# Ledger of designs, part 4: VHH binders against q54mt0

Target 1, 331 residues: q54mt0
Amino acid sequence: MRPISLRLHERPITQVLFNREGDLLFVAAKDKLVSLWYTTNGERIGSYQCGGVVYSIDVSQDSKYLITASADAKARVWDVSSGRQLDSTDFEVSARSIEFSQGDKQILVVTDQVMGCQAKIHVFDFDKDEVRKLNKSYTLPSPQCKITQATWGPLNKTIFASCEDGAVRIYCTEKRELIKTILDHNKLVTRIEWTKHRIMFMTCSKDGTAKLYDTKTLKLLRTFDTGRPINAAGISPLKPHVILGGGQSAESVTTTKVDASQFKVRFFHIVYGEELGGLIGHIGPVHSICFTPDGKTFATGGEEGLVQVNHLDESYFEFDDDLVYNPPVQH

## First folded at step 19 (VHH)

Design J2
Fold by ESMFold2, fold request of step 20:
Structure J2 (fold): chain B 331 residues (1-331), chain A 123 residues (1-123)
Amino acid sequence: as target 1 above (331 residues)
Amino acid sequence: QVQLVESGGGLVQPGGSLRLSCAASGFTFSKYAMTWVRQAPGKGPEWIATIFSGGSTMYDDSTKGRFTISRDNAKNTLYLQMTSLKPEDTALYYCAKETWIYNPSGQYTFDYRGPGTQVTVSS
């Protein structure tokens, strides 16, 4: 495959994200910018500038609203097509994670834990037809631990939080209280990713593993051990495949030459657990991976500021045909 | 190196039409999105429209339907056809390489380099 390379950002990419149609790609970075691109040709549509590092982004289902969480202690709502800021909300500390609920009626925002301020998950109503877009907030009980990401569970009945202590904490949105703690990782959990229809979820950790769970039972189904910190996962909506990315920070590397294979993204079969292959392209840790909803394209974003847009070819879609088409023969 | 020269401005009556041109040099024009920007006295830059390298276009809602952006890659020239002009369209018009950035101060920034061309809509 021959990726499109986007080289606008020169600081670490924090998130890559496709819209629901898959025709738009959003890229957030530590250079205080979110850039917007056409997926098919990699041409830049515009950029949204924040006052600090942009840690997290999301886009509404209609692709009209972008939300950003930034180190300048603001969550912002933007008009996607014009770039104009429509609303903002101030916090006491950096905003670290932001996400629309399913149906776009609410937004969650995670704020950082620092001396004198505990981490919080804030939930806002999102009122797209009002002048103020973000209204009527509440917070969930603090886990008293840094939260790396929070995400809505199925039907918005729960919120899952990935935490620095290796836990995934699950909150009931109706009761607004912690209902479950999963402590299966021994280092911070970097990301939670959902399979199609949210029937399973995957956790990524700096402990070098990704773990797959059944959403209803919370049973651990499989552990993927890469031997390197995992920062991100992309789960295919079409094939039983996951792409894992990560690697150690360049700050901790003491060698004079960087071996690009250290930062390759690796493909795994979700059911059988076997590694299917890898793709080299980044010269630093991979921080974000996202598939288009049609499963034909994925994007990766790295520490060096490179974004790769990979259009998958027929060999990818044929890879496990033998596994699917060679059932045991019954006599 | 990059040079953008706007022309075609002038005085026009309300309801009138005007066609602006931007001659580009010093870069491979056909490979870049190009944008029209205007700036009224005492105001910040205002995004009008962008035309992408493949020919697709985007317009700000305030000028959609009245203004048409186009390009001639053989002549390295960007155009803005303006119709149904209003007094509030009075501004200095610039062409810019690439497209908008919206900053936290609530203003657009663009890579415009030319002197601009004045459009004045008045009876």
Scores: ipSAE 0.725, ipTM 0.896, lowest interface PAE 0.9, mean pLDDT 90
Fold by ESMFold2, fold request of step 20:
Structure J2 (fold): chain B 331 residues (1-331), chain A 123 residues (1-123)
Amino acid sequence: as target 1 above (331 residues)
Amino acid sequence: QVQLVESGGGLVQPGGSLRLSCAASGFTFSKYAMTWVRQAPGKGPEWIATIFSGGSTMYDDSTKGRFTISRDNAKNTLYLQMTSLKPEDTALYYCAKETWIYNPSGQYTFDYRGPGTQVTVSS
C-alpha cells in the first residue's frame, strides 16, 4: 500500500474530512488554509483562506457547502466548487468546532474559553437557499470548561461536548440544558467519533485511552489503552475496526528524544479489542483521521503538516476471516 | 524560474471567437493543474477554468459552455478557446500555475507571472 502524500501545508493539520461520496478530501490547518483535493489522485482543486488558524470544518451532504471555524473569530460558509465565501458570522473569540446537524438544517459552533469569556455552544439555522445562510437560533448554557469539540447526537436531540477536564457533557436540544456528564477520562477529551447510525460513540483522550460507549444507555463497553495520548480516531463504516492516532507533542514531552513509532496509527478490532496492526507515516503527532463512507480509504493529518491518503487493500478486508473469538479466562 | 507568456488576445466583435495560448517553462508542466484567470477594470481576478494534469476540467459558471480550456503537454502550452464573446468578457487574461485560493478580503489569488493578453469585445 503506497499512500498519497499531500505536502502543501507546513503547519499542523487540524482536520481531514471526506465528503459523502468520498471523492473529495478537505484539509484544515494552522496555516489559515483549507485545501480541497481529489481523493483518487491527490490533485488540489482549490484552497479557502481564513484570517486565522482553521480549527474545524464540515461539509454539507450534497458537497455544495463548506463551513469553517477559525481563530479570527469567524464561522464561514463557502461554495465548495468555486471557493467563494457565501456568508460569515462574527464571535467575540476564536471559533473552535463546527458541524452540520443531521439533515444540514442547523450548524453548531463552539467558541473558546479565555480570561473574561466562557466557552459557548452556538446553534444557527442554515438556510441554504437564502443569501444570508447563517441565522442565529440559540446558545446552550456554558459548561464553564474549555470545549475541544461538540457534535450532534442521534436525530439532533442532543449535543455532546468533549471537554478539557476529561468530561463528555450532553445537552438536550429541546430543553437547552445540560442533562448528563460522563467523567471517565482523567485528562482532556480530544474527540468524539460516532459509529454508523450513531449506535455507539468513541471518546479519545490525552490520558492514552479511547473509550467506546453504547449511545442509548451511555454504558462504557470497552477501553482501548495505547499508552500514548490519543488525538483522533477513525471508525471504519465497513469493518469492526478503529484506527487510533496521536502521540506526545514535542512541546509537552519531558525529554527531547522522540520515537517515530509513537506516531504510527494503530488498528484495533472494536469487538475483540485486539490490536490488528499499525502504519508508520508521520514524524509528529497525528491530529485527525477520517474514513471514506465506503470504508475503503482513510486519511491522516499530522503536526508536521503531512496528509496521508491510504487506500486499503484486499488483505485488510480479509483479516477478520481468520479471527477466532476466545472468551476471557476467569478463575 | 517559472515563466508564463500569454498570447492570442485582440479586438473582437460581440459573438466572435478567440483562442488564447500560454507558453509555460521552468517547471514540469505536465504534472500541474493549470488555470485561466481574467481581470477587468474595476474587478479583482476572476477564475475562468482549470485543467488538471489528467485532463479533467472545471469551469466557473460565468463562462461555462462558452469557453473551453485545453492543454498540449508536448508543447508545454495551455489554451483557452473562447466563443460567443460578450462585452463583459473584456479583460486582461492570464494563465496561472495550479488552482485558485479565495482569500478573506473576497478575492481570488493565483500564481500568475506573465504579462497577460488583452481581450477587448466591442462593436
Scores: ipSAE 0.735, ipTM 0.895, lowest interface PAE 0.9, mean pLDDT 90
Fold by OpenDDE, fold request of step 20:
Structure J2 (fold): chain B 331 residues (1-331), chain A 123 residues (1-123)
Amino acid sequence: as target 1 above (331 residues)
Amino acid sequence: QVQLVESGGGLVQPGGSLRLSCAASGFTFSKYAMTWVRQAPGKGPEWIATIFSGGSTMYDDSTKGRFTISRDNAKNTLYLQMTSLKPEDTALYYCAKETWIYNPSGQYTFDYRGPGTQVTVSS
């Protein structure tokens, strides 16, 4: 099936995100907008106007609330259906990452590192019944580098932070301290993606590699070397497949010929590490990839402002065994 | 030129029903999502419902279960069936083509909307 192309944003897409049901697609971009789309037919429902570049978004499990982090140094809470802004929190610097905790009781926000201000992970309590001003719960110790993303670990016991120095830093939420640092990448880590039950996670990096880890042991399980900067990963909830996307920005390329092949999203087998194929759809770097929870659809967002919604056909599901991961027995 | 004309508004008692219509012209009606919004005096615009070209629908929680959005593509007409009307449903009701945009000022913007039809729910 031909992908559905969503054309609205004229600036780079920063994030594509499906809701739990998979029927809604949220798209964040550098044009200060988040757009909402109906997944089935690609029709636009509406848009949420932010005051700056939208770097990160998340949606509550019930699809009632959208949260945004943006360059205007604000985190915002939105009513998904009406498009109304319900709440906002101001920071001293840009908000770069945002995510609901499991259960939607808390929100983490990552703020930017700028001169005189260290990157910080802020955690807020979120009450669905009283969408009032987000109450700050705590702030984690700052790394001495930029944080590109922070995400909740299993059962919210930890927070994982991808960093510009190539590290993934893991914080204990109870002790509110750094407990582990993974330093396997040689360049900026762009993204952390979880498997369906967060038993594994994948890191993407500008070093051209994606790395798969066991969440419990933090053991490196697989490295995918693409030879190009990786900005995003999508992990199938149904198949042992991962989709990787990225590419070099036009600004860095001296050649006038846009090789669309460099912006190909590539499929890899998670267990064997082999490339299975690729999809051409973007004319610029891919910045975001997301599967629907049912694994039947995935979306990609690119530098050119284009979103591709790909409905996977039945033939895709006939080729491989179901994703089964057996964690190593902790002796 | 895109034109939208709402009709069917009026005075109704609490608990009553009303059906609004929106006549569309100037575009291929069947290819576009359509939206109902309302604005009460002293309040900002409120999104009610959207019906997509394929017939799927989305509703605001405040009106969910009471209001039904539908369309007749052959007639280029959008409908809003309202039931169990309440005084708080009193507003100017607008038909809009496609999408809404909510900005930080609390306002909705639309690509195209009609002049609206007044619905007043009062005993």
Scores: ipSAE 0.019, ipTM 0.467, lowest interface PAE 5.8, mean pLDDT 88
Fold by OpenDDE, fold request of step 20:
Structure J2 (fold): chain B 331 residues (1-331), chain A 123 residues (1-123)
Amino acid sequence: as target 1 above (331 residues)
Amino acid sequence: QVQLVESGGGLVQPGGSLRLSCAASGFTFSKYAMTWVRQAPGKGPEWIATIFSGGSTMYDDSTKGRFTISRDNAKNTLYLQMTSLKPEDTALYYCAKETWIYNPSGQYTFDYRGPGTQVTVSS
């Protein structure tokens, strides 16, 4: 099936995100805009105008609230249906990452590291029923390097932070302290993606590799080497497949011949690590990949401002078994 | 040139019903989503509902269950059926082409909208 191409943004896409039901697609971009789309036919529903580059977004489980982190040093809460801004929180520096906790009771926000200001993870209480205000709960200790992303661990007991030094840092939310550091990548970690139920997680890096880990043991399970910087990963909730995207930024390439092949979205078998295939659709680096929760659709966002919505046909699902992960019984 | 003309507004008692119409011209009506919005004096614009080209609909929670958006592509007309009207529903009602944009100033921006039709709910 031919993908649906969404053409609105004139600047790079920073994130694509489906809601829980999969019928809504949110797109964040560097043009300061978040756009909302109907997944079925690719019609645009609306837009949320931010005051700066939108780096990160998340949507509540009930699809009622959108939260945004942007370069204007603000986290915002939006009413999804009406497009109204409900609340905002100001920071000293750019907000780079944002995510609802499981259950939508808290929000984490990552702020940028700039001269004189250390990167921080801020946690806010979020009450849907009352004043819909973000109330600051606590701030985690700074890793003293840039944080590219922070994400809640299983049951919100931990927060995982990807960092520019190649590390993934794990914080205990109860003790509010650093408890683990994974230093397996040789360059900036761009993204952390969870498998269904957060049993495993994958890290992406500018070193050209993606790494799959067991969440409980933090054991490295698999390395995917693409030979190109990886910006994004999509993990199928149905199939043992992972989609990787990335590519070299034009700014880093001194040669006039841009090999479009580097912008392919590549499919890998998650267990065996073999490449299954690739899709050509982007003419620049891919920055974001997301599956619908039902695993039937995935979206990709690129540097060129293009979003591709790919509906997977039934034939695709006939060839592979469902993803079953049995963690090794620690003896 | 895109034109949208709303009609059907008027004075109605609380609990009453009205049906608004929007006549569209200057574009292929059937290919675009259409939206109803309203603005009361002293208040910002409020999104009510959108109907997509495929017929799917979305509603704001405040009017959900009382208002119904529909379209007749053959007539290039958008409709809003309003029931159980309340004084709080008093506003100028606008028809808009496609989608809404909410900006930081608290305003909706539309590519095209009509001049509006006044709905007044009063005893």
Scores: ipSAE 0.026, ipTM 0.458, lowest interface PAE 4.8, mean pLDDT 88

Design J2
Fold by OpenDDE, fold request of step 20:
Structure J2 (fold): chain B 331 residues (1-331), chain A 123 residues (1-123)
Amino acid sequence: as target 1 above (331 residues)
Amino acid sequence: QVQLVESGGGLVQPGGSLRLSCAASGFTFSKYAMTWVRQAPGKGPEWIATIFSGGSTMYDDSTKGRFTISRDNAKNTLYLQMTSLKPEDTALYYCAKETWIYNPSGQYTFDYRGPGTQVTVSS
């Protein structure tokens, strides 16, 4: 596999995201930019400049709208094709996470926890036909810790929040209350990733583990122990594979010799938990991984500002069985 | 040094056509995407179209179907064919190297753009 290397950002990548069709790649970074690329050839289409570090992005299903959460305490709605900002909302503190609901009718925004201000999950109604795209709907009860990410559960009935204390908190959207807390990680949970149709989800953590759960029962199904902080996970929609990435920041390592092997993205079998292989391409921690919806391509973003787009060849698909999952019997 | 020089602007009647040219120098033209933008008096810059190094094109919806972006790599020249011109198309038209950057101030910025050519559509 000869990856396409995208070199634009001079600061750490925070998120890589494909659109529904997989032909567009969005890249968010700490240089206050979101860049848009063609997946097939790595050509840059344009860039959206925010007023601060861009922590999180999402794209509508029709690829018409980009939404961003950034350190300048704003959530923004962008026209994807022209790059024009269509709407924005202000918060008291940095916006850390953002996501469209299934069906693109709502948007959640997570705001930062700082002195005197608790982390909050804000939900907005999204109206594509109005000048004002973002309309305040409700705010969920705040945990007493930082939220690193929030994501919609199946059918938007729940919201999952990854937290700095190692917990995943689950909220009911109808009742607007906390209904479950999963406390299996020993350090900050960095990311929640869904499998296709959200029947399972994976958590990543600085404790060096990724954990796979059944969404319905919340039962822990598998633990992947990498021995290093995990920042990102990519779950293949085609193969029973998960890609894990992370690494220790240079600031935390007393040794001057940066072993690039530390930043290897690692492939695991999702059912058996065994390591299948890895790719070396980054010289710093990997912060984001994303598959195209068709499962034929995945992208990685690193601390060094590099994005790698990996087109998987036919040989990758020849020898593996399809993912078959049987949910546990509810007693 | 990168240079972009637009030409072909002028006064046209509504419904008329005009072809703009942009002569590029100081860089390997064929390796870069090129963009047309315009700015009307009292308005912010508007993105019109981009043609990529591979020849693919992208258009803003407002001008789609009326305007055509093209390039001649042998001549280091970018073109914008405009048809069915309207008074609302009156603006200073710029050629830019690479693609657009939309900034928080509600403006387009570019790595490099020319001084522009004036297009006026009036009866």
Scores: ipSAE 0.356, ipTM 0.737, lowest interface PAE 1.1, mean pLDDT 91
Fold by ESMFold2, fold request of step 20:
Structure J2 (fold): chain B 331 residues (1-331), chain A 123 residues (1-123)
Amino acid sequence: as target 1 above (331 residues)
Amino acid sequence: QVQLVESGGGLVQPGGSLRLSCAASGFTFSKYAMTWVRQAPGKGPEWIATIFSGGSTMYDDSTKGRFTISRDNAKNTLYLQMTSLKPEDTALYYCAKETWIYNPSGQYTFDYRGPGTQVTVSS
């Protein structure tokens, strides 16, 4: 694999994201900028500048609208092709997570927890054909702890929230109440990632593990233990593979001295649980991983501001031929 | 030193045509996207079109179909062919290295360094 390296950002990458066609790559960073690139050649199409760190982004299914959540306490809607801001809404505190519902009819926004202000999960109606795009709909009961991310469950019937206390909290969108708490991690849950059609989901945690669950039953299916904080996962839409990335910040004194090897992304077979290999491409913690929908390309974003776009070759797609089943590790 | 020098502007009647040129130096022209920008009096910069290193183009909707961006990498020159000109196209036209950034104040920011070339469309 010979990656395309994108070196525009000099502050930590917060999210990398492909559009549905896989031909566009969005990159959000702590330098207050979202950049847009062609996937095939890494050429920059434009940039969207916010008034604060951009923590989270999403793009509509038709690739016409970008939404951003940023530290300046705003959610914004942007026209992808021209860069123009189309609408915004203000919060009391930083917006930390943002996501379109399946079908793009609603937008989910998480706001931060600080002194005197509880974390909130906001839902907006998204009216793409109107001048005012964002219209308040409802807010869910606060879990009374910081939420790192929220994401829509299958068919938009639930919202899953990854929390600082190690919990995943699941809300019913119809009843607008908490219906389940999963507390299987002992440190903050950094991310929730879905398999295709959301039949399974994976949690990533600073406790060094990623955990795979059946969405319908909420049964823990497998634990992947990397021994290092996991910030991100990329789940292949084509092969039963997951890529895990993370590592301890260089500013921490609690890590072992494992330098660049600590930050390699590691490949696991989801069914067999076997580690398939690794790829060194960053000199700092990896914060975001995303596959293209065709499963042929993935991108990684690191604390040093580097984005690597990796085009997978034939050997990757033939990797599974000789694997043997290993039972899941009990937890 | 990056240098961009625009030319080809002038006075033209509505419905007329002009071809603008931008001579570039001080960087590897063929490796960068290049952009035409205009600025009318009392208004902020407006994105017109970008041509990428591979030759693909993008246009703002306001000028799509009337303006054509092109480049000659051998001569380090960017072009804008304008047709069906309207009085609202009156502006100072700049070329810029790379493409747009849209800032929080509601304006485009571009890397343009030349004096621009004035296009005036009046009867």
Scores: ipSAE 0.705, ipTM 0.890, lowest interface PAE 1.1, mean pLDDT 90

